# VH-VL binders against Small ribosomal subunit protein mS42, part 4

Target 1, 220 residues: Small ribosomal subunit protein mS42, of Schizosaccharomyces pombe (o74379)
Amino acid sequence: MSFQQRFARALDVGYKNFLSKDAVRNIFAYDNHLRGLVQKECKIHQTPYRVPSDLMVQSASDPARANLFNYSSQLVNHDFFFSGLISPERPSADADLGAINLKPGIDASFGSFGELKSQMVDVGNSVFGDGWLWLVYSPEKSLFSLLCTYNASNAFLWGTGFPKFRTNAIVPLLCVNLWQYAYLDDYGLNGKKMYITKWWDMINWTVVNNRFQATRIESL

## First folded at step 1 (VH-VL)

Design i6 (framework fv_iratumumab)
Fold by ESMFold2-Fast, scan of step 1:
Structure i6 (fold): chain C 220 residues (1-220), chain A 125 residues (1-125), chain B 107 residues (1-107)
Amino acid sequence: as target 1 above (220 residues)
Amino acid sequence: QVQLQQWGAGLLKPSETLSLTCAVYGGSFSGYYWSWIRQPPGKGLEWIGDIYHSGSTNYNPSLKSRVTISVDTSKNQFSLKLNSVTAADTAVYYCARGTRVYTYSGDYTYVFDYWGQGSLVTVSS
Amino acid sequence: DIQMTQSPTSLSASVGDRVTITCRASQGISSWLTWYQQKPEKAPKSLIYAASSLQSGVPSRFSGSGSGTDFTLTISSLQPEDFATYYCQQYNSYPLTFGQGTRLEIK
């Protein structure tokens, strides 16, 4: 399915108490614009069109393909952001089960979910310019931590996902879009803190837990 | 290209310790879950355990009391020791590279993409 | 432990046939399942990961589907080199577990 098809309900009704349908529509319009730019960059560099995640990895270390990287990375980030939210089409009655399963690790890394929330709000609000805030997990350290990336950069390639950088693999579990186009319409220029606070209530912790379980080594 | 070569004991008596070593050539040792998998004659595959280049291990609970996997990053090698063997431990033993990648869509991959040639271990008395 | 059960245990087919092999997990594993092919006297080769993603270099006649507990591997037009034993493997949780295998034989 296309990005628009997978999130069609959000495009129709938005995310109640978080993002208006107009804000979602604007983000999706930008997403579609980026897809057109990716196609143009693929033609310029004589690169076969592939899914954005493949193009992102292929272009990541090549300065000549910086535009292809930026556009494809932003598409990957959009998908990761929206797939971590409670869906308007299928409200999850079991979203809280993921939080229960994550609690021991979150408590060990941050002290509590409340402390994690406070840190994400404060760290995210401190991001100057455009970027992304990530909750990441390091299997080697058995630690959850926060990571900020700027512009279109991402946590998948920041010491994680790339085979040659996986000695300190940091696996992304969750992200929030801190570009102005994500929050300006609903929250205003000074509303980033409120936006992140409202975003917290929309997190699908079952998705986050599934992502976490994928990285965790469980002997039992 | 990446190649795994393994060597070690082939014929053991009951109660002895199985020892196998796997060497990695043509690729990075770091960032992968180096694994041991066995297959008794005419039977299916059984995962024994894995080790990250840092030395962090995971073992199959059914074998945990007898298994040790270790790593030597200076030689790009990892090894399996299985104590107190019995006839039930007769199998072809494979080393394999476990590639774990988290995709942006929430998909997760743990694939054994390169395998050693296999070592037949026979336990008899 | 998560138990993986394959069906059938063996299957006889002719070149050109469409064959389907099934795998059932004893509990939900999302889409975190890999399919392997093993030819006699050889190490296994990965075919499909994340239940439906084709490994690089694997022919397009192979496809996978399913999520949760029920999974299928399909070969759309069987070729002579496809006669082998096929294994599913879950990576949802440790210990990693394989199905018992499905042996694909010439009819």
Scores: ipSAE 0.000, ipTM 0.482, lowest interface PAE 12.4, mean pLDDT 85

Design i7 (framework fv_iratumumab)
Fold by ESMFold2-Fast, scan of step 1:
Structure i7 (fold): chain C 220 residues (1-220), chain A 124 residues (1-124), chain B 107 residues (1-107)
Amino acid sequence: as target 1 above (220 residues)
Amino acid sequence: QVQLQQWGAGLLKPSETLSLTCAVYGGSFSGYYWSWIRQPPGKGLEWIGDIYHSGSTNYNPSLKSRVTISVDTSKNQFSLKLNSVTAADTAVYYCARESKVVTYPGSYYYFDYWGQGSLVTVSS
Amino acid sequence: DIQMTQSPTSLSASVGDRVTITCRASQGISSWLTWYQQKPEKAPKSLIYAASSLQSGVPSRFSGSGSGTDFTLTISSLQPEDFATYYCQQYNSYPLTFGQGTRLEIK
């Protein structure tokens, strides 16, 4: 399925108690605009059109393709953000099954889920300008931690261990979009703290746990 | 051009220890999980366990008390030992590389290269 | 452990047919499912990862769909080389588990 098809319900009804349908439509309009920019950059640089994640990795170290990297990275970040949310369909108890499996690691790293929430709200609210806040896992440290990236930067390149000699590779598990276009409509320019607080209640911890289990990286 | 070659004992009696080794050629040994998977004659696939080049292991709980997987990074080899075999352990055993593809919503693993398989028969 | 159930267990078809194989997980696995093809006396070959992503070098007639608990592998126009046993596998959690297999036979 395309990005729009996978999240068509969000376009129709929004995310209850988190993002209005108008806010979702604005984010998706920007997503669509970025896809057009990716097509243009691929043509300019004679790069075959690929899925955004492949384009992001391929362009990451090439200064001549900085625009292609930025646009494709932002598309990857959009997908990661939305796929980590409970569907706009009625949330079920099953959405939180992953929290049970993650609890020992979260407790060891932050003290509790409540402390993680507090830290994400405070760290995210302190971000100056546009960016993304990530929950990441470090196999080398056996530790969950928070990472801020700015503009269209992401945690995926660090999570891949690229280049291979890195020993501090991280695995991205969850992110929240801290660009103004994500929260302006529903929360206002100064509403970032409440936006993150409401976002917390929409996290699909089963997805977060599935991402954690899928990586299965221990030490580097 | 990555190639996995395996060898080890083919015929065992009940209570003996199964031992198989897999050697990796033509590619990097480091940075991957290496798995053992078995298939009883005429039946489906069963995952036994995996090992990272550091020696860290994951085992199928159904076999954990009897199974040991180890690595020899100097030779790019990993090995399977399964203790106290019974007729139920008769199977073709495969070694395999667990490839990682990083894409949203995260990293995905799948078996991309496999050994040729080793038939192990347990009979009295 | 997550149980993977495939249907049908056996399917007879002719060259040119559209073939559909289904796989059901006993609990939600999101999209963390891989499809494999196995020919007699050979090791399995991966066809599709992440439920719907086609492996490089695999013909476009193969496609995968589904998420959560229900998954489908489709071959749009069956070729002679496609007669084989197909397996689904989840990698959502340890232990990794496979379906029982679907044998695709010549009609």
Scores: ipSAE 0.000, ipTM 0.422, lowest interface PAE 13.9, mean pLDDT 83

Design i8 (framework fv_iratumumab)
Fold by ESMFold2-Fast, scan of step 1:
Structure i8 (fold): chain C 220 residues (1-220), chain A 123 residues (1-123), chain B 107 residues (1-107)
Amino acid sequence: as target 1 above (220 residues)
Amino acid sequence: QVQLQQWGAGLLKPSETLSLTCAVYGGSFSGYYWSWIRQPPGKGLEWIGDIYHSGSTNYNPSLKSRVTISVDTSKNQFSLKLNSVTAADTAVYYCAREHYTRVVYGSGTFDYWGQGSLVTVSS
Amino acid sequence: DIQMTQSPTSLSASVGDRVTITCRASQGISSWLTWYQQKPEKAPKSLIYAASSLQSGVPSRFSGSGSGTDFTLTISSLQPEDFATYYCQQYNSYPLTFGQGTRLEIK
């Protein structure tokens, strides 16, 4: 199902106390624009249109396809950001209620969910220019950490390869969009801290927990 | 082998505070979540809450306004306080360890249990 | 909250019977389910975790299966010591929730 179809309710009503309907609409319009650019780049490079995640991986190491990488990576980042938020039509997922398998690791890595929130606000506010803040997990170290990526870069490629057998592999669990187009209209140039603080209340911890659990047990 | 031993008040009057303590012997206290679970006579199991050895807690929303779980790491003990008890709080109360493993299963499953403490709230 | 529903609520069986108990979650819990056995006046004992992994020291006649929303506990050849109440419990999300229990009684 399309990106817009999966998030149709957010497009209609926004996220109360976090992103206005107009902000969501503007982000989705940009997302749709990027999809058109991906289609155009695929024609230029005689590449069959594929899902953005496949195009991102295939173009990542090729400077001649830098535009295709940037556009497809940003689409992947948009999807990961919105799929980590609670739906406006569903009850909020509380950090304590949805994060059962995350909580021991978060407590060990950061001290508490409250400390994680504080660190994400502070680290996110320190990102200079446009980028993304990620909560990531290292299976080999059993460690949760924060990672900043800039422009359209992502945490998925940092953990590429066979995570089970690659010592420096990381798995992204959660991200927040720190591009100005995400927060400027609702929060202003100096409102990044408030934006991240409000974003925290919209995190779907059940989704984050399920992403984490997928790293631990094979589908058997 | 890990053993959990519990003690505390057995008979309470309505409006009083329930207080139970659980001590851990024969194994590591640190690195685990420790839970309280209750079972009213003839009924099923209800999770109350858990605590990490650092003092971080999770509570069942149905009890959150009345419950406090605390830890004493120097004694390898954790305790339950439940305020404003009523006859509905009459139950056998169990302490238990939540097993956590990086590879096989997450926290929230119980591998060791205390012997249970019957708490009766009567007037 | 995730609701856990067990079926049947009670059943009567004879030694040597194959017994099947089911548990249904109100939403997907992957494989994050534990089965417990509880005898009168005793604390519950963990039998199976992660839906299908047998706890150390538990007899091989016990097995678990299922994923997502539908789960089954099977006792392949019932023994006298197996008459007890059985509970399923999800640990996919807080609050931790248990099924209402299945009482296994001698016929």
Scores: ipSAE 0.000, ipTM 0.430, lowest interface PAE 17.9, mean pLDDT 83

Design i9 (framework fv_iratumumab)
Fold by ESMFold2-Fast, scan of step 1:
Structure i9 (fold): chain C 220 residues (1-220), chain A 122 residues (1-122), chain B 107 residues (1-107)
Amino acid sequence: as target 1 above (220 residues)
Amino acid sequence: QVQLQQWGAGLLKPSETLSLTCAVYGGSFSGYYWSWIRQPPGKGLEWIGDIYHSGSTNYNPSLKSRVTISVDTSKNQFSLKLNSVTAADTAVYYCARGDYEWLDYYYGMDVWGQGSLVTVSS
Amino acid sequence: DIQMTQSPTSLSASVGDRVTITCRASQGISSWLTWYQQKPEKAPKSLIYAASSLQSGVPSRFSGSGSGTDFTLTISSLQPEDFATYYCQQYNSYPLTFGQGTRLEIK
């Protein structure tokens, strides 16, 4: 299923109390533009078109394909951001249930979900320019932490592995898009704090929980 | 439900080119990787390669010099050509749909064609 | 290339039995593993994707588990239609590779 098909409802109605339908449509228009740029870069560098996550991994270490990396990384970041939101079709009860396996780890790392929220708002509001704020997990340290990446950079290529291989020392669980195109229309240049605060209420904790559970190795 | 139908090549002589076509019915051709897999009689499965609807390909390195996979998006079809065949290329050839999500699990090859037996003998 | 090794290569069981088939990858593949069932002269059928998720229409008696390098397919109560050859396949890296297969035979 395409990106646009998976989030068709958000394009139609937006996210109540968080992002207007016009803001969502603007982000999706940019996403579509980036897909065209990816195809153009693949042709220039004679790179077979793959899903953006594959292109991002393949281009990450090649300075000659920096544009391909930037465009494909941004597409991956868009998908991760929207996949972490409660869709307009999902009940809020899903969010309540999803946090249950995360609570002990979040409490240990941040003190509480309320403290995590406060830290994400403050850290995200302090980002100068465009970027992304991530909640990440280190299986080796059993520790949750916050990570800022700038422009099109991402948390997937941090540590000893790559997203396709899922052997990274740090695993991204959640992100918020801190590019101006994400919040400008609904919140203004000075509204980043309120944007992140409203974003918090839209987090799909079931998805975050599932991502966290996937980092755990079954014992046999 | 999505269905794959395949046709082409049956009995070939050594050095000839194997040609098979797979058609997609009942679902979207766009957004999937379309794969070719083969299985020699009594043996296991070997992945040959795949193609995205845009025409971009991935090939098994063991076959890369001899294999070409192509698409015809207007007909929702993709095709396999394998040149310079030998008796080692005798196998049942399958086309299949690879379904994936960007940051989520790959669904594997969830829809398969009926298979085409290709025999290479002199 | 990632080598996939299945154990056992052949297994005999009776209807109602619990059957476990294992698959080992030569390097870490996270959960990027699919299980297939193949009956004689038929195309393979996808049973489980992402190591543990059932494909639509697959009976709940089939389950998968594992991560990293060691994976298992379990059939909790074997039915007559389950006698077949089972294959694991990794999607962690190209080229895609399959296990050699496990033939499940009636006792």
Scores: ipSAE 0.000, ipTM 0.459, lowest interface PAE 12.0, mean pLDDT 83

Design l1 (framework fv_lacutamab)
Fold by ESMFold2-Fast, scan of step 1:
Structure l1 (fold): chain C 220 residues (1-220), chain A 123 residues (1-123), chain B 107 residues (1-107)
Amino acid sequence: as target 1 above (220 residues)
Amino acid sequence: QIQLVQSGSELKKPGASVKVSCKASGYTFTSYAMQWVRQAPGQGLEWIGWINTNTGNPKYAEDFKGRFVFSLDTSVSTAYLQISSLKAEDTAVYFCARVGYSSSWYRGAFDIWGQGTTVTVSS
Amino acid sequence: DIQMTQSPSFLSASVGDRVTITCKASQSISTYVAWYQQKPGQPPKLLIYWASTRESGVPDRFSGSGSGTDYTLTISSLQAEDVAVYYCQQYYSTPLTFGGGTKVEIK
């Protein structure tokens, strides 16, 4: 399925109490524009068109293909962001039930889900310029932490399943889009705190829990 | 429309030189490597080499080093193949082609081809 | 150099027949393979790249498959306009190399 087909309902009605229909359409229009730019960059650099995650990995260490990396990385980040949200038709899931295998580690790393929420709001609100805020897990350290990436950078390149070019292997579990095009229309320039607060209520904890459980299977 | 238009057929004597042109239109010339392929009468396709249209650096297959020279005139979006000291075995159709799909500048599938230039070497 | 061995070198089939052409690389080429169609007096035309991706404008009766060293071009229902010579090409490493070609005729 295309990105738009996978999230067609969100494009149609938005996410109630979080992102208006107009905000979702604006994000999806930018996503589609980026796909056109990826096609152009693939031809310029004689790179076969593949799914964005493959293009991102393939271009990551090549300064000559920085644009291809940026555009494909942003597409991967969009997909990860939206796939971590509950359906527009569903009420917020109970985090304790949805995150059943994740919760002990979150409690150990942050003290509670409430404390994690507070830290994500504070850290995200402090991001200067455009970027992404991630909840990540280090299997080696058995530690959950927060990571900020700027512009189109991502947390995927340091995890299992992708080429490792750094010593710190981390697995992304959750992210929030902190680019102005994501929150400006609904929340304004001073609205990041409220945006992140409302985003928290839309997290699909079952998806986050499943992403975490996958890290356990990879070590077996 | 994306096109590669090559120069007309050439009839040459052994020992002469020939220069085949390949004019690109409909795309940014310097954004794609130019490939050269030969096809002898009744035979298959044989890769000669490529030229980086941005840097002008050519690379040749081992069998084509020496007498075959690639060059460019970027002001008119044209690539050239020059063959010196022509031999009867050089009789072939010579194609230029663009690499449209690849993981690098020169290694890839050829999405656009010139119509071919027939070079006949006979005494 | 990577050698591309193409078979058969010639085939004759009826309109509507399923036609398969195979290409074997002397070493694994990780799906870095393209297929071209060449009609008499014309340049080659790209049909398939990355072993199985069909070029824009190419009829869906043409398909490619394969992995490692073994690749196949299939024409699911041969048409009169498909009379041509077909070539595989590897672009995994230089020098770039082509198969010997398969001449497809109808009769």
Scores: ipSAE 0.000, ipTM 0.417, lowest interface PAE 19.4, mean pLDDT 84

Design l10 (framework fv_lacutamab)
Fold by ESMFold2-Fast, scan of step 1:
Parts: C-alpha cells; structure tokens; sequence
Structure l10 (fold): chain C 220 residues (1-220), chain A 122 residues (1-122), chain B 107 residues (1-107)
C-alpha cells in the first residue's frame, strides 16, 4: 500500500490526544511535496524511480545526489514515525505486554521505561532547530541509547558499511519527528516538551518490540 | 466548567457486584485519560489504574487485576469502574480523576470526581 | 514499584509558620512528582506538578522543589484553611504511587 493508504484513517481523523487532523494533513501535504521532489531528482540524475528507502541507500554516498538523499531520507523518516504509532481505529496492546521482550534491555540501559520517557522528553526538548530523536539498539554492545539526527538525517545508515559512517551497527526502534511543521500548530513554539510527552502515549510498543526482536535474527 | 460527577454511595453484601460511574463535562472526554484511585477508611490514596479514553485500553495495578474492570461510554462522556465478587476489604471511597492538561496519562490528576463510597458488609 | 516515603506523617504548627513536607522516592523519578491537598470529605486537589510547577489558582505560599529522589513541598506562611492531609505522588512509571500522607493541623 502507498504511505497515504496505510495511514488514511489518521489523515481522516487525526490522532486524538496527540495530533490534530489539520496537523496530520499538513505533514501528509509535505510528504506529497517531497515525493514530487524525489521524482524530479530521479529525472535529473537519470535514475529509475524506486521506493524511498532504496533511493536513500543508493544516494547516501554520492555528494552529487545530496538532494535526492535528503528528500528520500525524510520520506523514510515519516514512514518510520507513523508506523510506530497506534492507529486511530485499532486499540494498542497493554504497554507492559507490548514491550515485553525489550523491557529487560530498557531497564538495563536506562533504569526503567519511566527514565527512558524522561530522557526522551529532556533530550528532545533540548534539540536546537529541526530534526529527529531516535531510540536505537546496538546488537554488538547489547545497549539501547538515544540518538539525535538533524534536518533529514536518519539512524538507518549508521554502521552500514559506508566509508565515512560510524562502524557501530545500530538499529532504530522508534523515532519522533521534531521538525516545527509537526508540532507548531498544536503545541506552539515552546510546546515541544508537551508534544513529546503526548507522543509517548501513542507509541505502539508491540511494533517497537517486534523491531527489537528482528535484531536478534540479524545478529545471528 | 470542567467537572467529573460520580454516582451515589452503595451498600453491598460480600459476593455482590458494583458499578461506579464518572460523568465528564466541560472538556473533550477522549482528549484525557481517566484514572481511578481508592481510599480505604482512614487510609491514604492508592492507584487502581487508568483507561485511555481515546483507545479504550486499560492499565491496572497488580493488586486490582481480575475483579476490577474499567469501561467507557464515549457517547455520554462517562467512565465506569466495575468491581465483581465484592469483599469487605473493598470498602473504600473510589475516585475518578483526569490526567493533567497537555501531558499524557502518567501525569498528575488535575480534576477529580467527588468520590463514591462503597461499603461491603453483611 | 517505586515507593514514596513521606515525612512527617503528622505535624501541628501555628498560623504564619513555615511548613516543610518531604518525599523520598526509592529511585530517581526525574521531577515526575505531583502534590495534592485533601480536606475532610473532599477529593484531593492538585497543588503542584512537575515537582515545582504550581497549578492554576493555587496560592503562591505553596511551592515545590527537588530532583532525583528527594522532593519537598513548602507552605511559606501557614493559614487556617491549609489544614488538610498532603500527598506526594510519582508519575514517572506505572503503577503510580502516593506517599503515605502528612496531616497538617493548626496548634
């Protein structure tokens, strides 16, 4: 399914208690704009149109395709953000049940889910300008940590074998969109802390848990 | 005016069931979680659990799992606490409260119901 | 579970006195602390949230402070209407937990 088809219900009704219908529509309008920019860059560089994740990976090491990378990366970030939220039409699992397999690791790395929440709120609120806050996992070190990326940068390419990227393999599990277009209308310029706090209540811990479980297969 | 109004006091025999209501007014019901707190006679406050009014998902403290059930009727902005198989130790005042504005269900409680006294005796 | 140890359990003070109530968490709760006032026959009333943020309509004689595991509610000049039981509460993680309460009386 297309991005908009997968999240059509959020576009129609918003995320009650988190993002208004207008805020979701504004983000989706920007997503559409970026898709048009990706298609334009593909024509300029004589590149067949691929799904954004493929274009992001293929353009990441090519300075001549910096625009294609930025636009594709932002589309991937949008998808990851929305796919980590509970759907307006579906009840989420109980938080303890949803997070069952990653809970011991979260406790070891942060002390508790409450401490993780506190750190994400504080770190995210401290981000200057536009970017993304990620919960990431390092299979090599068995550590969970927080990562900030700025503008359209992402956590997917760290340790992926590109010559200038970090050699620590990290796997993103969760992210929150900290661009002003995501929170300004509903929360205001100084409302980033409240936005992140409300986002926490919308996390689909079953999805996060499943992403973590997938890292065990990849580490074998 | 923002208000939570609870149902009246109940006198029940052991083994009976009780259903306490909590009707919200003056705000968008589904924008705030509803929390439930118990206070036994002469004792302090004890958290029972909360229900996300947007998703309907409840969270119960371990001691209250099984006999205590949260439910909602969004059409009339009302939350319910049902206690089955009542025991003498369930005698308490039961309060509903909403989450703080601008924060999630883990924040403090800014608006409270007046409380419903449930007395369980033979 | 996070345990909230509140002290003292009871205090008697005169009008105009400075009153201090303390709350100690069994682990760091990163300022996820609320304080409530409960008068006889009434529901609790939120006074302070986020450790130090005063709720709208609460008199400025009430203040909160603290970080990590140690938190304090202060009434700078006790008034007769402040007779109540005061509770701290952590909302850092579930289950939400309350302190045992502090009964404040005049005299």
Amino acid sequence: as target 1 above (220 residues)
Amino acid sequence: QIQLVQSGSELKKPGASVKVSCKASGYTFTSYAMQWVRQAPGQGLEWIGWINTNTGNPKYAEDFKGRFVFSLDTSVSTAYLQISSLKAEDTAVYFCARELPYYDSYEGMDVWGQGTTVTVSS
Amino acid sequence: DIQMTQSPSFLSASVGDRVTITCKASQSISTYVAWYQQKPGQPPKLLIYWASTRESGVPDRFSGSGSGTDYTLTISSLQAEDVAVYYCQQYYSTPLTFGGGTKVEIK
Scores: ipSAE 0.000, ipTM 0.417, lowest interface PAE 18.2, mean pLDDT 83

Design l2 (framework fv_lacutamab)
Fold by ESMFold2-Fast, scan of step 1:
Structure l2 (fold): chain C 220 residues (1-220), chain A 122 residues (1-122), chain B 107 residues (1-107)
Amino acid sequence: as target 1 above (220 residues)
Amino acid sequence: QIQLVQSGSELKKPGASVKVSCKASGYTFTSYAMQWVRQAPGQGLEWIGWINTNTGNPKYAEDFKGRFVFSLDTSVSTAYLQISSLKAEDTAVYFCARSRLGELSLYYFDYWGQGTTVTVSS
Amino acid sequence: DIQMTQSPSFLSASVGDRVTITCKASQSISTYVAWYQQKPGQPPKLLIYWASTRESGVPDRFSGSGSGTDYTLTISSLQAEDVAVYYCQQYYSTPLTFGGGTKVEIK
């Protein structure tokens, strides 16, 4: 299913109490624009067209394909952001799945879920310019932490330098889009704190739980 | 269109049992927790506990463990609160309320039932 | 247990007045605060959650603020229909606890 097809409902109704229909449409219009740019970069560099995650990994260490990396990375970030939200028509359960593993780790790393929320709101509100805020997990350190990435950078490749190793990698569990195009329409230039606060209520914890349960070092 | 409809008022003698029902409609029952709150005459709100409608697991505030029991009938989208060995101090309005499911985090109550008055008198 | 101390317990104000209700937690609750309105003979109704987020359909004269241990509900221009008891609630940790309530009347 395409990105637009998977999130078609959000285009029709928005996310109640979080993102208006118009804000969602603007983000999706930008996503479509980026997909056109990816196709153009693939032709320029004679790179076979693939799904954005594959293009992101393949272009990550090649300075000659920096545009391809930026565009494909942003598309991956969009998908991760929207797939972490509850459905606009039928809110998915904040399911009682894997709580025994996630909650103790969050409590140990942040003190509580309340402190995690507070830190995400404050850290995210303090981001200068455009970027993304991530909740990440380090399997080798058994540590949850917050990570800011700027522009189109992402947490999928962070901490490894390059994808060839992936030892002691961090695993992204959750992210919030802190680019102005995400929040300006509904919240204004000074509205990041309220935007992140409302985003917290839209988190699909079943998805976050499943991502945590799937944490493992990728094979080469 | 989201509604929580509770059963009618009850008048009971000390030592009896009561079972209050809370029927949900207008949303997916198992996607939200059911919270229980009581309000004694002229007093404020007091949290009793909640039940995870997806797993069926109940959690009770310390003062309400033992005599208070939560249960579900998911086939009719209904939650129940049963109080055994009723005491005069159990006289109160009992409310059910909806919140997002959260073993990892706790949430506020967005929709409330109309309340069920339970009166315990000799 | 986290204690929620609400003040004042009672206030009487005129239509059009600015009304402020305060809630103090016995420990930091990191904006895990909701405010409810209970009109005579009715169940509570959610007004504010996450300390400052207004629930859909709630008039913009209602606003919430605060952080740490101190939280405030403000009604910028009191209307006759706002006669009610207002409760704060923390959902930071179990047991979930409510403030003692503030009864708002028109003088």
Scores: ipSAE 0.000, ipTM 0.471, lowest interface PAE 13.9, mean pLDDT 84

Design l3 (from l1 with heavy chain V99A G100P S102Y S103Y S104D W105R Y106S R107G G108Y A109H F110L I112Y; framework fv_lacutamab)
Fold by ESMFold2-Fast, scan of step 1:
Structure l3 (fold): chain C 220 residues (1-220), chain A 123 residues (1-123), chain B 107 residues (1-107)
Amino acid sequence: as target 1 above (220 residues)
Amino acid sequence: QIQLVQSGSELKKPGASVKVSCKASGYTFTSYAMQWVRQAPGQGLEWIGWINTNTGNPKYAEDFKGRFVFSLDTSVSTAYLQISSLKAEDTAVYFCARAPYYYDRSGYHLDYWGQGTTVTVSS
Amino acid sequence: DIQMTQSPSFLSASVGDRVTITCKASQSISTYVAWYQQKPGQPPKLLIYWASTRESGVPDRFSGSGSGTDYTLTISSLQAEDVAVYYCQQYYSTPLTFGGGTKVEIK
């Protein structure tokens, strides 16, 4: 399925108490614009069009394809952001219940979900300019932590096959879009703190929990 | 410095089993898929399959389903290939190799290779 | 399964020559192609991935190109140490498949 098809309900009704339908439509219009830019860059660099995640990985180590990387990375970030939200029709789930396997690790790394929320609000609000805030997991350290990436950068490459871009190997579990186009319409220029606070209430902890479970080694 | 070090050569009788190890160092083991490739004497490269080191889920090429089993010991950054009911046609050099992956995708090009383990099946 | 047809099987050239090895996929593989060099008694070594991206530490004389079903590895100025068997590989879909190999020798 296309990005618009997978999130058609959000495009239709928005996210109550978080993002208006007009804000969602504006973000999706930008997403569609980026897809056009990706196709343009693919033609310029004689790169066959492929899904954004593949283009992102392919272009990551090539400075000559920085635009292709930026546009495809941003598309990947959009998908990860929206797929981590409770659908507009689904009632909010208790964070502890939805995050059954996450809770021990979150408690160990941050003290509590309440403290994680507080840190995400404060760290996210401190981001100067545009970027993304990530909750990440380090299998090597058995540690959850927060990571800021700027502009169209992402946390995917830090835990993947691109050691050149890594300080430590990590796996992204959750992100929030901190670009002005995400929050300006509903929250205003100085509303980033409230935006992140409202975003917290929309996190699909079952999805985050499942992403975390996918980082575990299964018995064979 | 990234290294994949494989176990030593094995000489086995038909019907026996063998377990080849591949110990990784110099990177975070669970951040990369581990792939296995076979090379019969005087022949080219043949893909056996891969294992996702985060989930432990294996994927095998059709010809290698059944007798070939991948496993992991993440505490020592080691991947294993076990071959049961050995046949003469299993005689080959077996390579482990690292592959990058990212969210929702695993197994790509093979960027670092082990030195190979020769398995000879002979009566 | 995707078949990778590699040509030529054998190639003999002089030091300094431009060498071209081709690889044809049975279906479009959207640049999901890698090239490996294998010297006698050694494991394969990655040269090129994503059809045209050179692996770190690989000499500039090695380059890859292609799209769709047709891919090429070029050695712009063959050196004595380049004597090896070269393999293409698709990673577009499983099972991953390799070309039959091209043995490169000096005249």
Scores: ipSAE 0.006, ipTM 0.517, lowest interface PAE 11.1, mean pLDDT 85

